# VHH binders against Protein ECM9 (ECM9), part 7

Target 1, 377 residues: Protein ECM9 (ECM9), of Saccharomyces cerevisiae (q02202)
Amino acid sequence: MQSSLPLCREFFEKITAYLDYHDFRLTITANQPSITLPYYVDEKAHSIELIIFKTTFLSLFQEAHTYFNKTFSDQSGISNENIYYMTVGFLLTTPENKTVYNVHEDLLKRYFQDNSVLVIPDLLVKEVRLIQRLLCSSNNRINKSSSLWILYRKLFVLSLDANTLVLPDILFVFHSSGSQHFSNYYCWNTARWFYDNLPYNKRIELFNLTKRFCFQNVKDCSSWSALAYMVCQQEEKKTDNIRDFQRLTSSFNVPFKINKVDLNFQVQPADAFTQELVKWIDRTYAADWPPYLCLLQITKFNITLRIEMDSVLLTWRNEILNFEENSGHIKMINNTPIVPEKFSNDLLTSVNFAHFGYKKLFLNKFLDKNKKEQSDS

## First folded at step 24 (VHH; from k2 with G36S)

Design l1
Fold by OpenDDE, last read:
Structure l1 (fold): chain B 377 residues (1-377), chain A 121 residues (1-121)
Amino acid sequence: as target 1 above (377 residues)
Amino acid sequence: EVQLVESGGGLVQPGGSLRLSCAASGFTFSEFEAISWVRRAPGKGEELVARIWPESGYTSYADSVKGRFTISADISKNTAYLQMNSLRVEDTAVYYCARESFYGTEGFDYWGQGTLVTVSS
């Protein structure tokens, strides 16, 4: 039966091409006068870029929308396959549409209960790749779609089948997605969810991936927050994430539960990480707040670490004093160190004002928290 | 069918060494399974001796055996090992290997038949 959604189907076929390629980039861009094709595929030796032009994007939406109106107005002749492709078109064009999401999810649920519902070869693998590649797209709306990230969690649960090929590559999406757009809250929130629901070796992998990302992206507050969590998990949040996993397994009739085997072992001891982070801050003259905030978050939940930080605090205090004595007082506006105008063209001095300024801010916040905790105890 | 088969038990003098093996079949070591050695001494309760995640190599030990026992795994052979050094009389027990799955039922889901280790002068 000729698909009533040829454009959406074509998109699906393109986005799920090269299933073995991890370096797949989906790019949505303006029309180019010199290109009349609906898509451009740049195939390199180790990477693929699928470029969708604005006109194509709109055409996909229109096709999906037309079918939606027809199908839901007239219940006669509904094809599950067409519905699937329709929803695929909408996941690209309107990922936050709740109705579309529900239809898509429902269809997947039915498929997993009865595989005859959809006749698409390797549907689960293709579905996972579809969602991964959408989440790693150049489009901010798609990249930061809360709905797609939720779907990604669900697909993970579904992929816990021993024969699912995509399971080993489930973690690359965070780095890839995060690299497209900074401060992706949903991305890194999902990373936390995975961290709580993965075995030790995968937690190690995710931790290292996150740490690497943070050190390469110093301004990305969301990733640093996730890193802090991975170092020092909040029990309440951990429990919630595990509960959510169990809810999903139940919802999809997947007979897996989280076994509490060694759930308490840490990938990296908090003290070791704290030391590493402090050294890194000092070595790189970190001039952005997220690393310091990460340190604050970790030390907030660990009293032992606070004690160990005394030497660091003293050292940083002395450094700040010395700097201010030589270069002038560091002024803060809205928790941002201000570089004096006379030094605006001096890059080194500017960095120093930021670096020591954030150290100063860190000290102030650290000490204030300690006072509050002592007053509340 | 999942099976665990222990071997290597026997009689040894105090201060001696013994190496136990646990051959696994019916599944392959993956990131989702841990292998543990559990011992049962006469008149005593069950004690978890050591645990390994074969894929990562992560290990944990009971305090009673820490520094003396070493758990390891050969993924290529789908076999876990327990190297026991500086054996003591109190180490006398039947040693079982058991599997735990990260995703699955809580606790050990499969057990070996056990191998007897006797430490006696």
Scores: ipSAE 0.545, ipTM 0.804, lowest interface PAE 0.9, mean pLDDT 91
Fold by ESMFold2, last read:
Structure l1 (fold): chain B 377 residues (1-377), chain A 121 residues (1-121)
Amino acid sequence: as target 1 above (377 residues)
Amino acid sequence: EVQLVESGGGLVQPGGSLRLSCAASGFTFSEFEAISWVRRAPGKGEELVARIWPESGYTSYADSVKGRFTISADISKNTAYLQMNSLRVEDTAVYYCARESFYGTEGFDYWGQGTLVTVSS
């Protein structure tokens, strides 16, 4: 007879333990000769890394899988708690398994209605920690799991009804998870969802977090796209994420809750952000496309902003012409400026080819949008 | 028990100023609550005059009072204020303090008893 899922229980206790941190990483890595323990916790100041060694990871899968098969052949040791711990093991090892995800979610829904369904202390708080820390994994299958990001939205909704305030601890995930994987679409789409559904103080906090992340991770197209969304939302007033919040409250049979957001709320006016971004591009010689695409996205919805860009376009056009006179024509392949081989070892000139190349690409795309609008009239 | 107690109403001349207070008890101001001033004048229905979300400082106003009225909150005193300047005869009404939650049912969940403001020569 096997024990009641000792490995999955130990994992749950490790991954849900209270820890004081500002940043978290979950790492699955090869076994190290000098370390025989199944887990290693690296605690440095306000940053924590939980390391799961490969043999432990595989053993967790084997334990969960064995228990799963046992439920069809023998009822000994079958309990809601053991089923829960089994699903926790699978969320780590096979996050794509929809059958197990649905079992996990069903247990949570039942627990919400009747706390005696699971006798695990502080379960909702621990579940939030579990999902947050899984989403901070360096493993793409876990970090980019649409099911786990959707569960995170559901846990937010559940926490509001359970009178459990997760708002102080809810936003760090976007920085920690976003930094693990370049251009994480699921992470930043979830940030859009939270932006539309958070109270104004937290909305301001998320906007500033996203903005800071973008300027620190200039190549990250997904985060810049989320920032553009947040800037444009003040004018576009899209309600898709608000409707999804309402759908989730119904899905869990949570007492009636309406997001009472005022769609006129602004963190930063779009024209002020546009001026700031143009100034930053010029000051830093920005050499990556996502900031320029962000400008294109922001200007497409507002005729006034498109007109305000006229002086910027004239200035940039003259800068491009001057650069090409002195350094040669800028060539593009697949919308990427090419640095001529003769300048490959000149870092300043190489940056300038990218900088003025992306200004040139922006100018062409901006003018093509205006031309297309005219042809439709 | 949640309670909202208004004060500061009275009689004032057109062009004058008046400051209303709304002292809250039974809850503390957080990111989850807004405090609003709603007025009822004879021959008119209810009008939302001003709203504040105290934690963020986000405010909104009816067009009829923009530039003349200022809503504010002091979280440490758990009190909201309505500074009314350049008062007009049509501002005469009973002014109610009301609360709503960011995540809740539609409308206001708690009301004060009201304070009368009369603008007359």
Scores: ipSAE 0.373, ipTM 0.762, lowest interface PAE 3.2, mean pLDDT 85
Fold by OpenDDE, fold request of step 27:
Structure l1 (fold): chain B 377 residues (1-377), chain A 121 residues (1-121)
Amino acid sequence: as target 1 above (377 residues)
Amino acid sequence: EVQLVESGGGLVQPGGSLRLSCAASGFTFSEFEAISWVRRAPGKGEELVARIWPESGYTSYADSVKGRFTISADISKNTAYLQMNSLRVEDTAVYYCARESFYGTEGFDYWGQGTLVTVSS
């Protein structure tokens, strides 16, 4: 039976090629006059880049749309396979389409209900790779798609069995996606969800990956927020994430339940991480707010840590005072340190104004919170 | 079939040491399983003594045995161990090895037959 969706099928085949390759980049770009091919694949020793041109992108949408209209107008001759490819085309071109999402999810549910859970179907592996590679694409609309991130959670649940995950690199998606576009709320919110629902070994892995990402991407607020959460989990959010996991397992008839016995284990003591973070801030002269905010969030929820922070606070205070004495008062506009115009061309001084400025901001916020808590007791 | 077999129990004087072994078969240690030692003393309830996640090496202990007992695992042998030092009379119990699955519906899904540890002067 001639596939009614040859373009969508071709796309699926390309995007799910090289399943063993973790470093796969999907790039959507403008047409190039010198290239007449619908796709360009750049194969390197350890990485693959699939380039989709705008014309191809539009053609995929058109094909999927045409089939959609035909299928829903005439219920005769509906092929689940064709519907699947149609939805694949739409996941690329219109990821936030709820109708498409529902159709796609229903297909997955039916597929896994009909097949023994014991046999991880090849389709599941391909599906996971498809969604991963979409989420890690160069396109902001796709990689920040809330729908696709939700789907990723569902696929994780589906991939669970008694002993193995479908893909060992399932947690790398956060790093990869985050690297394409910063401040991806949905990405890192999903990371929190994973953190709460992973066994200890995988939790450690995710923590380390997140930490590494944060230290490499100092300006990324969303990742730092996730890191703070991983160090100090909020009970309400944790509970919600666990409940959601349970809901999904039930929805997909996955017989797994989270063992509650070790749900409260900590990957790293909060005090140890706090010390590490402080040292890192000082060593690198961090000139962006997210690390400080992370520290603030962690210390806010742990009374014991507040006591330990006293020495740090005193040290930072003295440093700030010394800096202001020598370089002038640090001015803040909308919680952003201002570099005086006279120092605008001095990189070192500019960094120092930011660094000490954010220390100052941290101290102010830290102390203000303490005063409010004392007034309410 | 999953099996856990304990060994190493016996009679020891107060202050002495014993090393218990739990040989696992029918599965391999993974990131999804923890191995725990649980003891049952005569007239007392069940007590979780120690737990290990073999792949990560993460361990936890009951306060009653902290500093005296050490749980470990050899992945290559698919075996968990409990080194018991500075044994006390109150440590007398049947010690069971048990498996826990992180994604399991039940906490402990498999148990060994137990090994008796008697601490008596």
Scores: ipSAE 0.000, ipTM 0.290, lowest interface PAE 11.2, mean pLDDT 87

Design l1
Fold by ESMFold2, last read:
Formats: C-alpha cells, sequence, structure tokens
Structure l1 (fold): chain B 377 residues (1-377), chain A 121 residues (1-121)
C-alpha cells in the first residue's frame, strides 16, 4: 500500500465529518503540554470547534509541501486522490499558493465532467463542507483568503449542475465567517456577489441575516456597507456581479444563466429601511459610526430620500447645539468623538458624546463641505 | 415528468371576475423556479401577464393588468392562481401557465395546454 499524505487525509476526514446543524469553528492554537493528540474536538449541543495545534498545522504544511516538491522527481504511481489531498493541505496552510489552488480547481472541474477522476465518496458534499469550514476559521490568513472566497463562488456555480447533491449553506458561512473577524471585507464583498446572483427566496434570507448581523455587530463597517448595498443596489455594480457569474458558468460549461427580467427586486424598500434606521439611531442613542455611514450610503444616490432627510437634519442639528451648550463642544480626533475625562465614568454622558458626535459627523459629510462655516470667520 | 394543468377559464361579462388555477406536478415550488401566466389574444403574440416566485412570494405584473389581477401560490398544494377582476373585452385570450427557472435556459421550459377566457357582452 502507498502511505502518502496520512496527515492531509486525516485533516480532510476531520474537517468534512458530517455533523448535522452544528455551528462550526476552526481554530489553530499553540500546543498544550497536557494534550498530545494532533486535534481536539470541542463538541457542544449545537456547535463544534475543531482545534488544530500549531505543531500539527506545521506538520500538515510540511507533508503537503514535501509531496508537492518530490512528486515529479522521485516517486511514481501518483494518484489523483493523493494530489487532491495534497491540495487540501495547501488550502489550509497556504491558501494563496496559486499553483496548488489551480491544481485543486482543475481536479474539481475534471471530476464534475467525469466522476471517475476522483474516487472519494460523496466528494461534492465533502468539498463544499471543506471550503465552508475553512472560511469559518479564526485564522485571518484563511478566513480572509481571497482565493478561498473565489473558490466558494465557483463551488456555488458548480453545485447548480443537475448532477450535484448539495448547494453551499450560504447563511451558515456568512454568519460564522463574519463573526470570526471584525469587518471582514472579503466575506461581505462575497455576500454582495451572492445577493445579486441568488433567487428571491435566498436573497430574502441573506438580506435578513445581514440586517440582523449588522444590528448585533454595530461597529462592523464591512457588514453595514454590504447592507447598504443590498438596500440601494446600484445598477452598474449589480451588472458587474452578474457578469462575473456568467463568466464562471461559461468557464465550467454549466449551461445556466440568470433570467434578468426581475433584477430590480428589493427585499425592503429603501425609504422604509431609511425610516427604520433613523428611528433606531434616535431610540437607542446609537454611538457607533457604521449605522450613520450606512445611512449616508443609502441616501447618496436617491434624491427623494435626501429630501426626506431634511427634517431629520434640522432635528439632529438642534439636538447637537443643545447638547454642546449644556455639556461642552464635541472634539474629534480622526473623525472620532472624544469623551472628556471628567465624564469618563458617566456612561450616559459618554454615550451622548459619541451619539451626538457621530450625528455631527454625519451632518458634515451629508452636506457639501462648502456649506460648513466657522463660528469666528 | 413536469406537468402544468390550467383550469378556471370560461365566459364572463365585462367587469366580471374569474380565478384561474395552475396545478403543477413533477417538481416542487420550493426550488429555483417561478410560475407565470402568459396569454395569447386572437391575432396577437404572447403577453406575460403575471409572475410569482412561490417560495419568496415575489410577484410582478404587466402594466395592462396591474391593480386588476392578482397572482398567488399555495406551495403545499403545488398550485398557482390568477385572480382576474374587473375584466375587459381586451382580456379575452387563451391563458397559459408556464414555468421559468432562475438558473437555466432563457424563457419558459414547460407550458400548460391553456384555458380560454372570453370576456363578452
Amino acid sequence: as target 1 above (377 residues)
Amino acid sequence: EVQLVESGGGLVQPGGSLRLSCAASGFTFSEFEAISWVRRAPGKGEELVARIWPESGYTSYADSVKGRFTISADISKNTAYLQMNSLRVEDTAVYYCARESFYGTEGFDYWGQGTLVTVSS
């Protein structure tokens, strides 16, 4: 028997293990002297964490790298399965290695044309699971890998073929991956791509997930920017995402394309969302910038919404003036409101400095800078 | 085998109402498909009248029928409906139920046999 790649094969088995409806988290951490196993599985009622110790991670890298370097010089009897497992090791350890990424993708494309290319049981299910769980990693080299997010788009396109068994669990991925790293641009840019290329039922689900995520993670600029995109959906950028989908379907010889008749679908009307967001800002005394930036982005491209903001602008301006008269002028460093030291232990006053500070910043950015006047000019 | 069977057509007076049904079999509405009503009036081409994505409830209508026609679906019965109110003589046509896939070939991949709606005084 050929004993190639036992570590990469074990990793593949571990990360693709079938655990229905569990949340999944992949963690790479320092070795603990009391644990000698290469992996630790922390299993709870509806979540699982796969922990890879650093020495195991490095051994996976070494095994895959050694196999790659020696495959063409010393060893014969190379199988497609061994090449696949080697590429799985690289996707974990060095996901931006384009040579190995291309080998992995080529094997998948050949498999979808001829299933005898890879004799791995339930390969499509396992491949989708592999990539989804890699994207749920706490390691930012993996979670923020542009190559893995691009592969995820490609797996979605491949899974639309009538011979595929499963679609990617998009809601799981964006919820889990977004929560692993603050303001993950790659995650939320991919969410925009999916939003434009999903049917209406899935688009509704992704919108609602993104909206909930934003209100639960108020400081996350990338998620709020994706939500703004989903609300106002600029035609030119939507066209680019649809064209990319079409390029991928052509590249994989998948005969599908999107029917563009209903491309103007909106889950929530922009005016309704704007009213909801303004009300939420006022009711909660919102003290973080991303909701205000979201509001700026939505209103920027719609003159009717900008006019509806006139009463909000007047109200907020009066509130800011009243607050500054009572509590002192709001100072900014790098567009961030500063809470004076004398109020640092007063939570409500500290929140008010941030709240009215960000309202002040919003007003300044909403209006042309030439309309802003100095009080002593 | 995918099948679409229309029913509910007939003769009505102007200003009257009819409800068309489209019973589907061989697929479920919870997948990547929409159901549309298309009509062919005598001497005229096809007109897409209404469309529904049953799982989401998303609908669209031709300008000629907005406010008068309502499309709906019952996923559990695999059936789509077209409620036609305030009917006009111009609504006289054979009405077809057709399936469209969000991912797939352009246009409709399955059609029903049609049901005749005649609006005449």
Scores: ipSAE 0.053, ipTM 0.492, lowest interface PAE 6.3, mean pLDDT 82
Fold by ESMFold2, fold request of step 27:
Structure l1 (fold): chain B 377 residues (1-377), chain A 121 residues (1-121)
Amino acid sequence: as target 1 above (377 residues)
Amino acid sequence: EVQLVESGGGLVQPGGSLRLSCAASGFTFSEFEAISWVRRAPGKGEELVARIWPESGYTSYADSVKGRFTISADISKNTAYLQMNSLRVEDTAVYYCARESFYGTEGFDYWGQGTLVTVSS
């Protein structure tokens, strides 16, 4: 028999194929004259890329919406499987449609309670792969979808009752998704949520992934903010994400689970990380703000670290004074160092204006926070 | 199916050493399980002596045994160990191996049968 929703079903099969690949990229791109297929699979040694051509993407949109309108009018027989595949088409093409998102989620909850609700082999594993791989899309609407990132958290919680922990590839999802879009706020906030709720070995892996990403993507303010959060958690012990985990567990009527995390656990001591970051700034002539803001955030309310910064502050002050004596005062516009036009063709001097400019900005903000704290005491 | 079997208990003099073993079966060590040693002395309740998360190596100890006891795990043998040094009379107890899950209800999911450690002159 001819199956309903053939395009959405084919998409589901394509996006959930190769279940053992942990590094994945989803690309939606213009049709190419030399390729007549609706999809192209580019398989590499450690990763796979699924390419969806624009015409195929639009056809998926049209098929899903046509079926959705039928369900309102009740024009033909409706099955749970067809509703599921229709919602999969929406998750790709219009992921922020809340009505369809709620339908998709409700089907998953019903399936989780009674597997006969959807007769799709290996559905739980395939659903996790679907969401992970959508989040690895080059398309901003999909990769930055708050609904898909929230669904990812929910799938983790639901998987705990199924005794199938399908999130071993944290490195895959956050690295791939973060790499697709600069300063992906939802990706890195979800990383914070997982950091607070993962067992210690996975927490170590996520910390190291995040740290590596930050030093490879120095301008990415969202990833640096997540790294600062992870460094500070032993001191700050924020429980918001742990409470959200507990709320999700309770709300879904799964067997009650508590997160038994010891918030005293640390991957890298904050003083050790601070020293490492200062050394890195100095050695590389760091010329972008996010590392300095990370350092401000880590030292914000830690009196021991603020005291240990005294020699760094003195050294940086002397460096700034020497640079300004030789090259002129560093101008700031909206807290951004300005390279004078006469040096714009001198790469070394241009970097130095940014480097010492951001050190100067750091000192000003560090001392202002220190002064404010003394005033308030 | 899950089973924990302790061994290595016995009689030892104060200041002596003893090594307990906990052989696990019915599951393999993962990041989601901790193995703990819990002791019960005569007339006393339970005391959590030491805990290890085998894959990460993260450990914790009761204040009463810090510096004297060392918990470890050999993932390839699916076995946890408690090295007890500088033993004192107050360490006399039945020592139980117990498992807990990172995600679960309060307390321990599975217990061993216990092994007696007696520290006496």
Scores: ipSAE 0.368, ipTM 0.741, lowest interface PAE 2.9, mean pLDDT 85
Fold by ESMFold2, fold request of step 27:
Structure l1 (fold): chain B 377 residues (1-377), chain A 121 residues (1-121)
Amino acid sequence: as target 1 above (377 residues)
Amino acid sequence: EVQLVESGGGLVQPGGSLRLSCAASGFTFSEFEAISWVRRAPGKGEELVARIWPESGYTSYADSVKGRFTISADISKNTAYLQMNSLRVEDTAVYYCARESFYGTEGFDYWGQGTLVTVSS
């Protein structure tokens, strides 16, 4: 018997194919006159791009929706595999359709209770690849899909019982997906969730990946917020993500025993990270606010770090005073440093107004924060 | 307790404008909280439209609304605003005000009830 969903099945095979790569990108683009194939694989030395042409994307949408409507009307010719492939088409074309998302998740849950529910070889591995590679899409509606990121958390939990190899590859998605769209709060909030629940060696890897991403993408406030969270966990030890992980393991009947080493959140000492961040700000003349917010968060409840900041405060205060004496008062509009028009074509001076402006804002916030915290004794 | 209450939604013609308000209570704006406007049309997912850290004034916008929408905050009134100009039919959605904590374990930790914006002739 031949499939009634040939396009969705072909997509599943393409997106889940084994590829050896350092990075992955999924692109939906306009048809090109010289290329009539439904898919194109652009293979580079260290990355793979899977290209889906617009007519193929629309055909997948139409095939999936036609099948979906059939399931309401006549019910004949319906199998779990065909329902699964139909939902795969929806995850690509309309990932936030909650009705179809729930059908997809229900099939996975039933499969893990009874493997005969879906007769698809290596389904868990292929499902993880599917979700990871969808999340590596340049398409904003797919990359930032809250439903796909939530499913990714659930797949991590399910993989622990299956003793699968997905754990070594689980982290690349944060760099790849984060790079596709800045301000991707679902990506970096999911990274926080993984940070709390990963084995210690992978926690170190995620920390270093996140730190590297932040310094390469300075304006990305979501990634800097995640990095600050990760540094603060060694002191704050928030349990919300751990409780959610435990809820999921209970809900899926996944037996799990935490290793004592995996309760260790001491990846980089907070004082060492703070010193590194201050040095980086000074060396690069950092002219964007997110690194300064990260520094404020890390020092919020750590009295030792707040005291150790005294020399930094003095140094930055003197630098600001000298700059304003030579270049004029730093004007702020909505707490954003303003470059005077006479310097707007001078890149070095423009950077300095932003740099010293944000240092001035940091000092004001830091001193006001310390007054509030001292009064709470 | 933390509460976010939206207002200002309604029916408007294409090319018109609306101003949404998000009144916050149970906390004061700090340097570590962001207020966001998130929209959802029926059968669609969430789209982060605009975000502001009120104390720093740092803002970001979705590409779909850049130049048309402006997010702002009045710290003395503990209120965030979304000025929506040059409205299009595709802007029709329920608009939610949401708080994101820099320290939070989830993305948005508090949500308003939503306010409906309908753009039609």
Scores: ipSAE 0.000, ipTM 0.243, lowest interface PAE 17.8, mean pLDDT 82

